# Designs tried in a protein design chat: VH-VL binders against q9umr5. Part 265

Target 1, 268 residues: q9umr5
Amino acid sequence: SYKPVIVVHGLFDSSYSFRHLLEYINETHPGTVVTVLDLFDGRESLRPLWEQVQGFREAVVPIMAKAPQGVHLICYSQGGLVCRALLSVMDDHNVDSFISLSSPQMGQYGDTDYLKWLFPTSMRSNLYRICYSPWGQEFSICNYWHDPHHDDLYLNASSFLALINGERDHPNATVWRKNFLRVGHLVLIGGPDDGVITPWQSSFFGFYDANETVLEMEEQLVYLRDSFGLKTLLARGAIVRCPMAGISHTAWHSNRTLYETCIEPWLS

## First folded at step 11 (VH-VL)

Design xb10 (framework fv_acimtamig)
Fold by ESMFold2-Fast, scan of step 11:
Structure xb10 (fold): chain C 268 residues (1-268), chain A 123 residues (1-123), chain B 106 residues (1-106)
Amino acid sequence: as target 1 above (268 residues)
Amino acid sequence: QVQLVQSGAEVKKPGESLKVSCKASGYTFTSYYMHWVRQAPGQGLEWMGIINPSGDSTDYAQKFQGRVTMTRDTSTSTVYMELSSLRSEDTAVYYCARTGVPFSDFEWGFDYWGQGTLVTVSS
Amino acid sequence: SYVLTQPSSVSVAPGQTATISCGGHNIGDKSVHWYQQRPGQSPVLVIYYDSNRPSGIPERFSGSNSGNTATLTISGTQAMDEADYYCQVWDSRTYVFGGGTKLTVL
């Protein structure tokens, strides 16, 4: 009688990346129906995040409809942002546990091998010139690029993250907040040795100020203003924080100890 | 700049085990998945499996399941491929090869290859 | 079990265009990569993701992929292009290689 689990992958991933996670779930919760969504796989993961949200929405509706007791989401890396938007745009979601697996919830500002591969002549200090253009916003990675030295440009140009975080006003903000607050548990997972998510505290709604000093979730304006419900969820006891050292970015979905400590307890 | 340097040629007897190394340099070792591919004399390329150098996550082609083990050592930026219960038909050149996109474990081509390790299995 | 079919050999005169086919069921829905292997050497990636060239690969190399056939095209073929050529795709949970085509420049 375990609730179904829906898995949403990250940048350049497919369902193949979760083969070990599926094995762990089968061992501890035998009989669980796990659906790893093979949408926007590989290169298609670069499509704009709002386009991905629409596609994943169409896929999750019938799964949720078949599970009146509710479902769990496990959303990895970029996929965690897709799931954030799904929970906001769906008036009728029945998600119990939303497990965010090393996702850049407040955005990304890092010189990673993703950046070197996609934009070989760019560094994090000048990527804002590309990402905050209309052309750049057609790429998923730019939808959550958050340059702390150009916060005005981020707030004005971000077509996705600034809106979903309530950092810029949107006509649907009130209904998005109401929908998001229906989630049973927000389980945040991440750690200092990830090596990709920068700052790693972005997975816990912390982020850089203009001096690149990390401010934690409770110091963020989005939390203080309760823009999409973080303060309400925390007060309700619905936010779970599970940091773990020693885990690299591509190991979150394939580490047994991480699974047993941070994921398994939330798969009722 | 990117280089994959493999261990030298081996001669083995049937029933023995083989362990080939592949030392990476010129890039962040843990950012790219690594593959093992073999080629029997006068034959084509055959994929053996994949390893994540930043963890111990592996996957092996069905033909080699139960006989192959892939490991890595991050301190030396080296991946290893071990093949047990050797047969004469395991005579081949064994290659390590890097996935062409960082952090991706599927669909991309292999952009850099080691020089190959000739393994001869004979009595 | 997915299978890629290549002709065993192709011959072309110097300066002419060589075409090497790679047949597979609905291969046009997959991403095709091409490798060049000269005798005694490691494979070299010459085309990735159907039609893209890695840095250092001459412009005379091009690729296409549609329906049930992917094609590697080498225009103005030179003696140095004499090699075995392999196509490759990802299928579900494995990489599949074609059987290889020996290109002879007459």
Scores: ipSAE 0.840, ipTM 0.923, lowest interface PAE 1.0, mean pLDDT 94
Fold by OpenDDE, second read of step 12:
Structure xb10 (fold): chain C 268 residues (1-268), chain A 123 residues (1-123), chain B 106 residues (1-106)
Amino acid sequence: as target 1 above (268 residues)
Amino acid sequence: QVQLVQSGAEVKKPGESLKVSCKASGYTFTSYYMHWVRQAPGQGLEWMGIINPSGDSTDYAQKFQGRVTMTRDTSTSTVYMELSSLRSEDTAVYYCARTGVPFSDFEWGFDYWGQGTLVTVSS
Amino acid sequence: SYVLTQPSSVSVAPGQTATISCGGHNIGDKSVHWYQQRPGQSPVLVIYYDSNRPSGIPERFSGSNSGNTATLTISGTQAMDEADYYCQVWDSRTYVFGGGTKLTVL
């Protein structure tokens, strides 16, 4: 039998967003128990990510308990960060494949229509004024806002991304690293035509330097310092990178070719 | 200024197909879901389906499954709705409507509507 | 299928408060949107997410949602408010509209 699959949605989404993915899984892996978690839907996805992590943790714990052989996680967009954090705080998770589906794993720094909608009077260049304030950090978007021109503010004010990345010292960094390393495989999916994740390489832990030059995962301090286990995972062959062009942000969970190429191989 | 401009009125025979266009302007076309809603004369609003920003994903009301097709042309910022095997009861004003939030197809209101396209199906 | 129930018609005198109800099972757990449709015109979103007004919508329009009933309230009703009003929700796999309420300003 196939291991259960747990799906976590993204910003402004719901479990319904994954109706096509569910269909694909049922077709290719019949009998798979797929649970698309219906938590923090719609506007509730703007709640602080730590709150979301707690909620999703409560939902996945009983599922994992019933699946002693392990489970797979498919986490889309913002959900990918939620899942990474979830795996960091859970010392007893049994996740085989963690599939990060077009997630801003290294943060977001872009003028997207999401940003325009949420902050109509702000550009990415000045959003740090909002996101790195105490009240800004009450919004999920700001929890992974990563301004490369204000690294000091990011490191000091980011209450989520900087912590799960181990970029800011905290007492749980070692334990979180240990927990995260329990994952069997980290499958990173994304692509240049996403249009939302900025830079798109963030889905692969790439990101801007101070000159807005995109550096790869291996050039990031979090990798070099192995702050949360990326270097270790790569060394043991546990990281899979699956880039795909021609896919917009809202199509990652509904594209059949993407599913067959990047998702399906890791559901066995 | 957001605008949705639909194609003109059409008269069809039973069994034919209709194809209504909706040209969008004043916003990032590739960021918003589009809906089609119809309204029979003297009746209420009826949701027909939704198409995602890229046009590669659609979801139709069960009533229209197998008979409706929604498409997008990003180069012209136009959404299309085709309804086949027309019946007299398909006589209605057809509206395109935008989801009020970018990149979301969940539980959001329709904040902008086209002017409507009257399609009359008669023998 | 999920059903939204609206009164077929509501009448108010100018300056009075109009109340239009939208009934649905546990509708309070859903986000309700309201549309105004004047004769011969396209629908216009007047309330979204139960109680929020889009830009350009007068303050006299308000909404609430709890239990099994969502309510659109128009205070100080004006002649221009005469229209059909539809409530709408998302449910499972579809967007559901109420049957509509014709508001007459006497």
Scores: ipSAE 0.091, ipTM 0.679, lowest interface PAE 3.0, mean pLDDT 94

Design xb11 (framework fv_acimtamig)
Fold by ESMFold2-Fast, scan of step 11:
Order: C-alpha cells, then sequence, then structure tokens
Structure xb11 (fold): chain C 268 residues (1-268), chain A 122 residues (1-122), chain B 106 residues (1-106)
C-alpha cells in the first residue's frame, strides 16, 4: 500500500541519525519499507558530491526497480543536494515525493563547526580562496560553498552546485531538467533556528545578494529562467514549503511535530 | 545495459579520409559525453578528443587539430569520428568511450565500444 | 605536458599479490582511473577515482593514490587477470594515459 522510502543522510552523518524518523513512519504508515542508505558515512561524507551521487545512484536503482508504483526520498542537509543531482542524472527515476530536510539548495555562506574542523583558521569571508581552487573542490562542503561577494568565482569554480542549479551552462542541462521535472512533489523544509544552514532560506531556494540581503526563490535567476524546472513545478502545484521555527540543524529528523506537519502528509 | 556499437573494420589508402561510427543504447544519449581514443598495434592508448552529444561542442587533442572532426546524430544516438589525410601511422584500433562529467574528477571512461580496426596501406 | 610513468611489465605467481605503480608529479592531487585490457579486447574500467570499484569488479582489485605515486593492487592474482593495465588522469589541457603495464601470471 505505501510506497517505499529511501533516506539519504548529510555531512558527517550516518543512517543511525534517522532512528526517530523511522519510528514516526512506522507509527503513522505501518508496513512502509524504509531504506536508509549506509554510504559515505562520517568522514566519507566529505568526498566530492559527484562521487557520492554515483554511489547513491547504484544503491537506489534496485529499490526503484522493485517499486513500479514509485518511491519517496527523504534527504537531509547535504543529502538534499545529492538527491537533487540524482533526480537530474537518472532518466528512469520514479520518485513521487522528494522531501528535503534543511538542505542548502542555493548554497552555504556561514561559519559552522564542520568548516572550523576542516579549516580552523578560516573565516567565511576568506573560505572562497580554498573552496574555489581545484584542491578545495575535492571536498563536498566546497561543492556548495556560495560566497555572495565572489559570485564570479562561484560560477566558474563550482563543479557541482552551479551546474545542477543551471547557474552555469552545461551540455546536459536540458536532459537534467527533463528528468528532475518527473518528480511528483518537491517538499522543502527548513527554518530560522537551524543554526548551521546560512542563510536558512537556502533550504527554500532563497539566497544572499552581494549586500547579504536575502532574495526569495521567485527573485532568483534560477527560478526566473526555469533553469531546472522550479517555475514549472510551482505552476504545476508540485512545490510544498514547510518552514518551522524552533528546530536546530540536528533535530529535523527527530522532531515529532515537524514530522506530522511537514513529512507525514507526503508519504502516500 | 549500456552498449556502444562501432562500425566495422576498414582498409584505407594514404591521403583518404576515415569515418567511424559509434551507436549508443541503454542510456540517455545526450546525458554523457563521448571520447575517442586510439591504439596503434602494440602501443598504448592515445586520446583524440571529446564531443558533447547535446550540442556541437568538441575539444580535440593538439596532435589531431585540423585533421579530426567529431559529430553526432541525436535521432540515431550515434557519434562519428572523421580523420582526414590518412597516413600509415594512423593504422590503429579506434575506440569510442563514454564519460559522465568531463573535465572533472569523475572523468573516467566507464564504457567502451568494441573498437574499429583501421588499416592504412597502399 | 603531464606524464604518467608505469613499469612495462610485472610478473607474479598465481595467488600472489600484484602491485602496479603509476608515477606522476603530485599525482596524489589528481583522480586516477585504472583500465584492464585483455588481448584483443576493449579496455575495462577496474578502478575509478583512486580507489573505487565499479559494479562487477572483484574485491581483490584495490587502488590508492598519494604523493607522486598511484598504485593498483590485485590480491590473490588469477590467470584471468593477465592483461595490460593503464592508469589515466585528466590534466587541465588533456587526458593522459600511462604507457601500460603487462601483467603476466605464471
Amino acid sequence: as target 1 above (268 residues)
Amino acid sequence: QVQLVQSGAEVKKPGESLKVSCKASGYTFTSYYMHWVRQAPGQGLEWMGIINPSGDSTDYAQKFQGRVTMTRDTSTSTVYMELSSLRSEDTAVYYCARVWIPFSDYDSFDYWGQGTLVTVSS
Amino acid sequence: SYVLTQPSSVSVAPGQTATISCGGHNIGDKSVHWYQQRPGQSPVLVIYYDSNRPSGIPERFSGSNSGNTATLTISGTQAMDEADYYCQVWDSRTYVFGGGTKLTVL
């Protein structure tokens, strides 16, 4: 009866982080087959995002093949970007609901303990020197580093996010857009008290301009140009926005009220 | 089931032109770039160039600039490699090979055609 | 122009571990891919991005890459592993292949 659910974790994370989410799904949708992918766990989550996309793709193919009625994706933090790319590169995906839990869809520009661990003396204002180098692009976090004061470097050096967002031209853009548009629902979740994703509106395709003023999704060139289908999805009624205050970055997958409000309605 | 099927062996005379085809199946043709690599008898692999099947963009190895042309036909999912002004040293097996994300760390040649032997002799 | 250096040949007895090196200046900062080519056959990708195995490649194949040397390791070598092995990198102007190493299992 219920479609299978595939879960993709985030930076320095693992499948164990989703034990509460699995409990909630079992309570409200008993019998749902939930697969939490144990790939690129812990430090391996730092590997370049295209490598992660390839590995996760191989893991999801047999799950999707066994579910002709379709599957749902729940993708947390960095994992939401992996899922964005999966939906674009797979010409045969059958994803109904893509549920993105506090993912930096337009990129990240903010200090976090994860960045301090990797680059302890770097401030966010200087991280572009590292991230927009060939060496820096070997780290997943740099693949979605989006410095609004060096947008020219981001557009030229980002090997991942600028391409999947259609912010830089790519030969596969038309096919990636066609594939992504096959998704049934794009459910965007995030909030002001996350404390890690900066700006938090990045989870809803909003982002800083050069003055660090947040522009919402409908003001982004990505949306206006319909680069990968956001405008088309919104017109179709397929985009769901579910912001919630009071939730820290590590709590999106373990808050019952959030689950009931933002996730449960989309797990048919 | 990704398959790259190339045209059959050819014998050419010096000064003639060669056109090898590579027909792709089992994936979205325009989602992957296609490389051409050759191998002379008893020698190693030599990169010739790359084509973007979704557009007309090509990038050729400097050694082959001016002699090689790569094209595609989206309706038949086929890539072509033409080499002009053939010389005896162009005798080689010519391979097409697929790449997912070119000019990046993921630029591995994941699937290869069976190869086309071209003999240039008079 | 970037150059990759491989030994021309390596010989091992069945069941022994074969090690094939690929030398290049700061190759540890690049992604190295390895191809197996049996006589009369097309190359087959056996290791991508330094150490990852494609589906269908036996677990006895492994790779590493650090400093100036990348290494392909084949444990418990079998007669069927007899082939030429090529390393490959992308350098900012071109695609570079090593000269190839002939693995003989005797």
Scores: ipSAE 0.005, ipTM 0.413, lowest interface PAE 15.6, mean pLDDT 88

Design xb2 (framework fv_acimtamig)
Fold by ESMFold2-Fast, scan of step 11:
Order: C-alpha cells, then sequence, then structure tokens
Structure xb2 (fold): chain C 268 residues (1-268), chain A 122 residues (1-122), chain B 106 residues (1-106)
C-alpha cells in the first residue's frame, strides 16, 4: 500500500484548505492514509515557529512510528519552514518525500496583503524595525522576515530562519545536518505568479542580494558551505525542482495539473 | 473604501436560472476568498459556498451541490453566483461576503454586499 | 450536521446588559463569530474569534466561548442595538450559522 502522507498547512490556514488535494490523492493513490495536522490553525499560525515545530513534532512522532516503511510530508507556504526544522531536530524521522509547496525557504521580503492586514502602516522597507525586535520574533511571520538591506540585523535577531539555514552558528548544527540528510527526496515547488512569496525563488532556496537581484540556490553561501545538506542532497540526485507559472499562492493545493506534475510522482 | 456592490432585485419563475453579480472595490480582489450566503424572508442566514477569486476553485454546501455555480472575472473584480432549477423556496435575499483575512478560507466575513432580493413565483 | 442553538428573542431595558447565548457541542473548541443585522440591512461583523472586536465596533460589545456555550455580551445597551444577532462557526467543510436572536430594547 502507499506510504502515509502528513500535511502541514501555512499562515492563516486550516485542514479545510486541502480538501481538493485530499481528493486528488484519493483518486490517484486510493487507500493512502492522509493526516492533515489540525495544529496552529488560523490566528494560531502566528505563534513563534519554534513553538509550532515542537507541537507538530509531538503530532508526527506516533504517525512515523506506525509507518516503518516511511512517510511523505506535504508542507505548504509557512508550513514548509516548520517541516524544514522538523527534519533537522528529529533524529529518528523516516521521511521519504518532503514536498515543499511554495514555501519561503530563504525568507520573505514583500509587500503583501498579509503585511497590510497585520501591520497596516508598515511597508517592507521598515518592517525590520518590528520584526528584528524581541517582541516581533514572537510572531511566526517575523521568524522568516529576511530584509536584504539589513542583513546584519537579520543575522543577529532572527530566532528561527538564520539558525535553521546555518546563517548563524548553533551548537546543534552538525546533528541537524545529519538528521536532514536522511530525507529521501526534497521536492521544491513554486512559481512566478504566486503573488505572495517574495522573491518567488525563495521556494527554491534563491534570494535577493543587497541590490535585490535574485541569486539562485547554487550561489547561496548556505549551499556552498553545505550548512544543512543541500549540496550533498543535490549531488545524491535527491533534489527535485518543479516550477510552474500561472499558479497563485492559494491555488497550489487545489490545481490538478500542478498535483499531477509535481506531487503525484513522489507519493509512493 | 472597501465595498461589495451586488446586482439588482429579480423576479423569476420556477425552473428558471438566476445569476447574481458582486463587484468588489477598494482592495486587491484576488487576495480574499468570497462567500455567498442567502436569507429567506423572516429566516436566518444560510451558507451556500465559497470561491477563490485568484485560483477559481470553489466549494459548495451539500444542499446546493449540482444547482449552484460560482465564477469570477478578475478583469472586472466581479464574482457571480448562478443557481439553476429555481423553486419557490429559493425566494431569498442573496449576499456576497468577503473573508476577513487575505489568502485565508477559514475566517469571519468582514464585508458584506447590500444583498439581492430574488422572488421565485408562478 | 453540526447545529448552533440560539434563543429566538432576548429583551433588555436601555442601559442594561444584554446577553445572547450560542449553544453547540464542544463549541469552546471552535472559533465563534457574531453578526448584527438591523431590519432591511446587511449583516455586520461585531465579534470575531470568540472575543475580538473589528475596528469601528463599540467597546460595549464583548464575547466569550467556553465548553458548550458561546456568549455575546452588550453592556449599556442602546436602542440602536435592537437587531437580529447570529453566531457562526466553521465545522468540517461548512460554515454553520445559529438561528438568530432578536434583541428588543424596551
Amino acid sequence: as target 1 above (268 residues)
Amino acid sequence: QVQLVQSGAEVKKPGESLKVSCKASGYTFTSYYMHWVRQAPGQGLEWMGIINPSGDSTDYAQKFQGRVTMTRDTSTSTVYMELSSLRSEDTAVYYCAREGIPFSDYEAFDIWGQGTLVTVSS
Amino acid sequence: SYVLTQPSSVSVAPGQTATISCGGHNIGDKSVHWYQQRPGQSPVLVIYYDSNRPSGIPERFSGSNSGNTATLTISGTQAMDEADYYCQVWDSRTYVFGGGTKLTVL
């Protein structure tokens, strides 16, 4: 039978957002046990990411223990960062395919309606004043705010993203890398018409330099230093890149062509 | 000013189809999910369905499955609700309503249209 | 099949506190939203996520949610608060509204 699938949602999301994805999986892989984790839904998705990682960790442990053949993760938007950390902090995970569905893996730097709703008077150029404070780091969105014009503040203040990406030292870095490297496949999905993830190449470990020019994954220090295993995974043939144009941020989990092209092949 | 403006009142006969429009202004149309809710005379609110104006995905209440269709036109920032095979019990005020948080489909309805009265009579 | 139960009517004297209940099995585990509808008008969101007020809603509106009952409280009730009030939750792929409570300010 098929390996079980665990779904981790994004910012201001819930299990309801994946109703179409579940239908697609049931049609192509009937009998698959799919668990959409009902943790940190809606406003609770604003809780600090390390708190979310702890809660999701407690939820996935029994699922993984019951599936010795392995499990697949589908992690959407902010949820992809939660899954990144899970794969690093769990020294016993048995994840085969980690499917990252339009997640800001190198961070976020964009004026979106989320930002306007949460901080009405803020712009992307001045959000660093809020996010890189101790108070700001109590909000998930600030945990992956990556202002390319204030990289010194990002490196000093980021309590989550800079640490899991190995951009700032951490005593557990070596064990986190060893754990992450146990993943079978890293499937990266995203596209230019997402409209929320900025730059969209963040979903593929690309990001802005100080001039807002996007540098791709292979040009990032994180990759070149192999800080958590990206270079090793690529050399192993374990990284899959699946960009698709024409898909908006809230459509990744409900587009049949996207599912058939980028997700279905990795659900053994 | 954030507004939802609906099409005018209609009188229909049983068996006909209804198509109500809801034009959005004052915000990014594709960033917020849109709902349709109806209210029969003297009765409560009843949810009909949801549409993602960005991805054009829909989900309908079980009661309306097979009779309701929701669509959108991004060039005019308008959502449509079409209800077929009308019956007298479909007489109601039909509302469009916006999800309160951008890119979320699990939230309160913060902005409502003015409503469209539809009377179905023989 | 989830159902929300509201009293059909509540009466209160001007200046007194009105309390409107919304009953549902384990509703305290759900997020409850409240809407005010004046005669001939569209619903207006007055409380979201159990206890939060949207911008423009007076401080005299408050909410709570625990166990099997969510409550909308209107302190210092005014004539303009006379309206129908609806509670609402999300449950398993659908949005459920209560039957509505008519608030009369005598």
Scores: ipSAE 0.563, ipTM 0.839, lowest interface PAE 2.9, mean pLDDT 92

Design xb3 (framework fv_acimtamig)
Fold by OpenDDE, second read of step 12:
Structure xb3 (fold): chain C 268 residues (1-268), chain A 123 residues (1-123), chain B 106 residues (1-106)
Amino acid sequence: as target 1 above (268 residues)
Amino acid sequence: QVQLVQSGAEVKKPGESLKVSCKASGYTFTSYYMHWVRQAPGQGLEWMGIINPSGDSTDYAQKFQGRVTMTRDTSTSTVYMELSSLRSEDTAVYYCARAGIPYTDYDLWFDPWGQGTLVTVSS
Amino acid sequence: SYVLTQPSSVSVAPGQTATISCGGHNIGDKSVHWYQQRPGQSPVLVIYYDSNRPSGIPERFSGSNSGNTATLTISGTQAMDEADYYCQVWDSRTYVFGGGTKLTVL
């Protein structure tokens, strides 16, 4: 039998968004128990990510308990960060494949239409004034806002991304690393035509330096320092990178070719 | 200024098909879902379906399943709605309406609306 | 299917407060949006997410949603407010509109 699959949605999203993915899984892996978690849907997805992590944790714990052989996680967009954090705080998770589906794993820094809608009077260049304030950190999108021109503010004010990345020292860093390393495989999916994740390489733990030059995962301090286990995972062959062009952000969970190429192989 | 401009009024016979266009401007066309809503004369609003930003995914109201097709052309910033096997009860003003939030198709509102396209189906 | 129930008509004198209800099972757990449609015109969003006003909508428009009833309130009603008003929600893969309420300003 196939291991259960747990799906976590993204910003302004819901379980309904994964109707096609569910269909694909049922067709290719019949009998698979797929649970698309219907938590923090729509505007509720703006709640602090730690709150979301707690909620999703409560939902996945019983599922994992009933699946001693392990489960797979498919986590889309903002959900990918939620899942990474979830795996960091859970010392007893049994996740085989963690599939990060077009997630801003290294943060977000772009003038997307999401940003324009949420902050009509702000550009990415000045959003740090909002996102790195105490009240800004009460919004999920600010929890992973990563301004490369204000690294000091990011490191000091980011209450989520900087912590799960181990970029800011905290007492749980070692334990979180240990927990995250329990994952069997980390499958990173994304692509240049996404249009939302900025830079798109963030889905692969790439990101801007101070000159807005995109550096790869292996050039990131979090990798070099193995702050949360990326270097270790790569060394053991546990990281899979699956880039795909021609896919917009809203199509990652509904594209059959993408599913067959990047998702299906890791659901066995 | 965000605008949706629809094609002109049409007169159709029963059994024919209609195809209404909706040209968008004033915003990033490829960032928003588009809805189609119709309104029969003297009646309320009826949701017909939705098409995603890339045009590769649609969701139709059950009532129109098998008869409606929504498409979009990014090069012209235009969305199309085709309804086949027309009946007299399909006489209505058809509206395109943009989803309220970028890249979102869940629990949303419609804003703005096109000016509407009157389609009359009569023998 | 999910059903939204609105009164067919509401009448108010100029300057008075108009209240239009939208009933639905546990509608308070949903997000309700409201549209104004003047005769011969397209619908216009007046309230989204229960109580938020889009830019350009007068402050006299307000919304609330609780329990089984969402409410659109128009304070200081003006002649120009005479229109049909529709509530709308998302439910079970569909978007649902109320039957509409004709607001007459006497």
Scores: ipSAE 0.525, ipTM 0.832, lowest interface PAE 1.0, mean pLDDT 95
Fold by ESMFold2-Fast, scan of step 11:
Structure xb3 (fold): chain C 268 residues (1-268), chain A 123 residues (1-123), chain B 106 residues (1-106)
Amino acid sequence: as target 1 above (268 residues)
Amino acid sequence: QVQLVQSGAEVKKPGESLKVSCKASGYTFTSYYMHWVRQAPGQGLEWMGIINPSGDSTDYAQKFQGRVTMTRDTSTSTVYMELSSLRSEDTAVYYCARAGIPYTDYDLWFDPWGQGTLVTVSS
Amino acid sequence: SYVLTQPSSVSVAPGQTATISCGGHNIGDKSVHWYQQRPGQSPVLVIYYDSNRPSGIPERFSGSNSGNTATLTISGTQAMDEADYYCQVWDSRTYVFGGGTKLTVL
């Protein structure tokens, strides 16, 4: 009766991070088949995002094939970008609800401790020198690094996010847009107290302009040009926005109120 | 300098409860999971549980489930571990230890460790 | 539950190579971390992710992990290396430590 749920984790995560989420789903929707994909766990989450997309694609195909009525995706943090690409590259996906749980959908530009650990001599202001090199693009975190002060370098060097957002041209763009538009609902979740996703509005397709002023989704060229279908989805009534204050980055998958408010209603 | 400073040694009787504090400094407190590990005299290390950076989520080793509670106070950069219904076999040095990677709860090492808090439970 | 097996003690002469094993079923598929604990002190990380050294740990410390055995190797062993050594892995929902090996340098 309930559609299967596929969970895609974030940077340095595994299925263990979702133990509370699985408990909540079991309580409200008993009998739901939930598969948390144990691929690219831990440090393997640093592998290039296109490599991760290929691996996750191979894993989700048999799950989707067994559920002709559809599946739901819950994709956390970096995992939300993996799911964005999955929905675009799969000609035959049957995803009903794509629940994006605090994912940097327009990219990341923050001095987080992930960056300090990975690139200890770098600041957000100079990380573009590493991330927009061929070597840097071999790391997942650089695949969605979006420096608003070097947008020209981002557009030319990003091997993942600029392409999947339709910000740079790609031969498959039309097919990717058509595939993405098959999704039933795009559920966007995030909030001001996340503390990692910078700006937090990136989870809702908002982002910094060159003055570090946040422009919301409807002001983005990606939306206005309908590059991968956001404007079409919004007009169709398929985009759900669920912002919540008071939730830190590592609590999105373990907060009961968040689950009841933003996730539970979309798990038919 | 990254430091974890724990509260002082305690002597308890069976049936009492214990609350150990661990004050962090020298890093962004809200970026790291914190673990608690204990060591009985002359014995090895035993993992007790984990608390997320914001203090909203915990997980405890099955052996301690129902007796242990971990909390955080982000305003004082302090983590607490409370153990109830103490028994003589709870005599141990209790350590707080920071997760090795920011925002990560999986497949980790611990670095740094607090200096340890000796708790003696005897009648 | 998952169990890590270490020898209780290993003895080496100064300047010799010490080898400390950590046995576990298919441990080569897990990430192994190693700690040094001197008497009366807190554990100190010496190896993480099988073979990586933290900043400040001498080059004479190295690690490997394959099949059913992970190994901590200390070349040119010095008196200051005398300590208890613990291996550690994550398994499913818990963190597991080995029983510890006392390294004596005589």
Scores: ipSAE 0.739, ipTM 0.892, lowest interface PAE 1.8, mean pLDDT 93

Design xb4 (framework fv_acimtamig)
Fold by ESMFold2-Fast, scan of step 11:
Structure xb4 (fold): chain C 268 residues (1-268), chain A 123 residues (1-123), chain B 106 residues (1-106)
Amino acid sequence: as target 1 above (268 residues)
Amino acid sequence: QVQLVQSGAEVKKPGESLKVSCKASGYTFTSYYMHWVRQAPGQGLEWMGIINPSGDSTDYAQKFQGRVTMTRDTSTSTVYMELSSLRSEDTAVYYCARGGLPFSEYDYYMDVWGQGTLVTVSS
Amino acid sequence: SYVLTQPSSVSVAPGQTATISCGGHNIGDKSVHWYQQRPGQSPVLVIYYDSNRPSGIPERFSGSNSGNTATLTISGTQAMDEADYYCQVWDSRTYVFGGGTKLTVL
């Protein structure tokens, strides 16, 4: 039989969003036990990411314990960052495939309806004033706000992303790296027509420089430092890149061609 | 193998200008900042400034503001430091040093150093 | 302007532990980097961000930083460790070096 699959949703999301994904898995891998975690749904997805990591950790421990052969993670959008942290803080995880669906791995720098709801008069150019305050860091979206024009503030104020990416020092960094490196495969999925994740290459560890020119993963500080193991994973052949055009942000979990091409091969 | 190779020693007269080069190899040139640091005979290390080879942005120490200019040529992976209106007290060994990857702030520690360029300013 | 204070010299016998201090107001809130310079040679990074050791630097080199004093510690000191040692911090868009400490192993 197939290893169990754990699904972690994104911002303002719930388990309902994954009904098509569950249908695809059942068709191609019948008998797979799929658990979609119903934690931090809707408005609760705005809670600080470290709080979400703690809650999801408590939920995944018994699932992993019941699956000595290992589990797979499918983590969507903001949920991909939660899964990044889970893999680092858990010294006993048994994750084989970590499948990241259009997650802003290097952060977000784009105007979205989510930000308009929270901060109606804010523009991306001035959101750093809110997000890099102690109050702003109490909101999940600010935990991965990465303003390329104020990188000094991002490095100093980001309480989550800068730490898990090793862009800022942390006492636990060595243990977090060791834990993360136990993952079997890191499957990165995203594309140019997403429309929400900005830049879309953030899903592949690319990001803007100060001139808003995108630099790819191999030119990023986190890769060059091997801060949490990206260079080691790539050398091991454990990183899979699966970009696809024509897919909007809310369609990554409901497109059959995407599933068959990028997800299905990693669900042993 | 990361290497920084600097231009050779120079002798200058007061009032002249100096231009030292530093050629980088063994890494992605535009991914690391480059410092210039000098050391007068028998004295300690003194920071002069830093350049971002990707964006051409610079920050200079207050003491050298108006006299120093740092530039780069990405096609040859080379940074340059020019110092004008030379005085006898500018006699020093001039080093280029690669900025390490920052953990926080703009704190680019100096992880790889060039061999140094001795500049003597005398009349 | 921010100032780092180091003793001008420290002497230790071979095999003893050498301790080099770097004083600065609230230096514990800053990150301290340490460089070794042997006579006629370029500086070499030995400790970065208070306590991290670069590849190739022996384990007998360690660092700490708290309050108003950062410290470079060299255990089991060897003749080859004889050099000038400089501490360095970043402060308000400038890079500040200490005056240097000459370590003599005799």
Scores: ipSAE 0.000, ipTM 0.393, lowest interface PAE 17.7, mean pLDDT 89

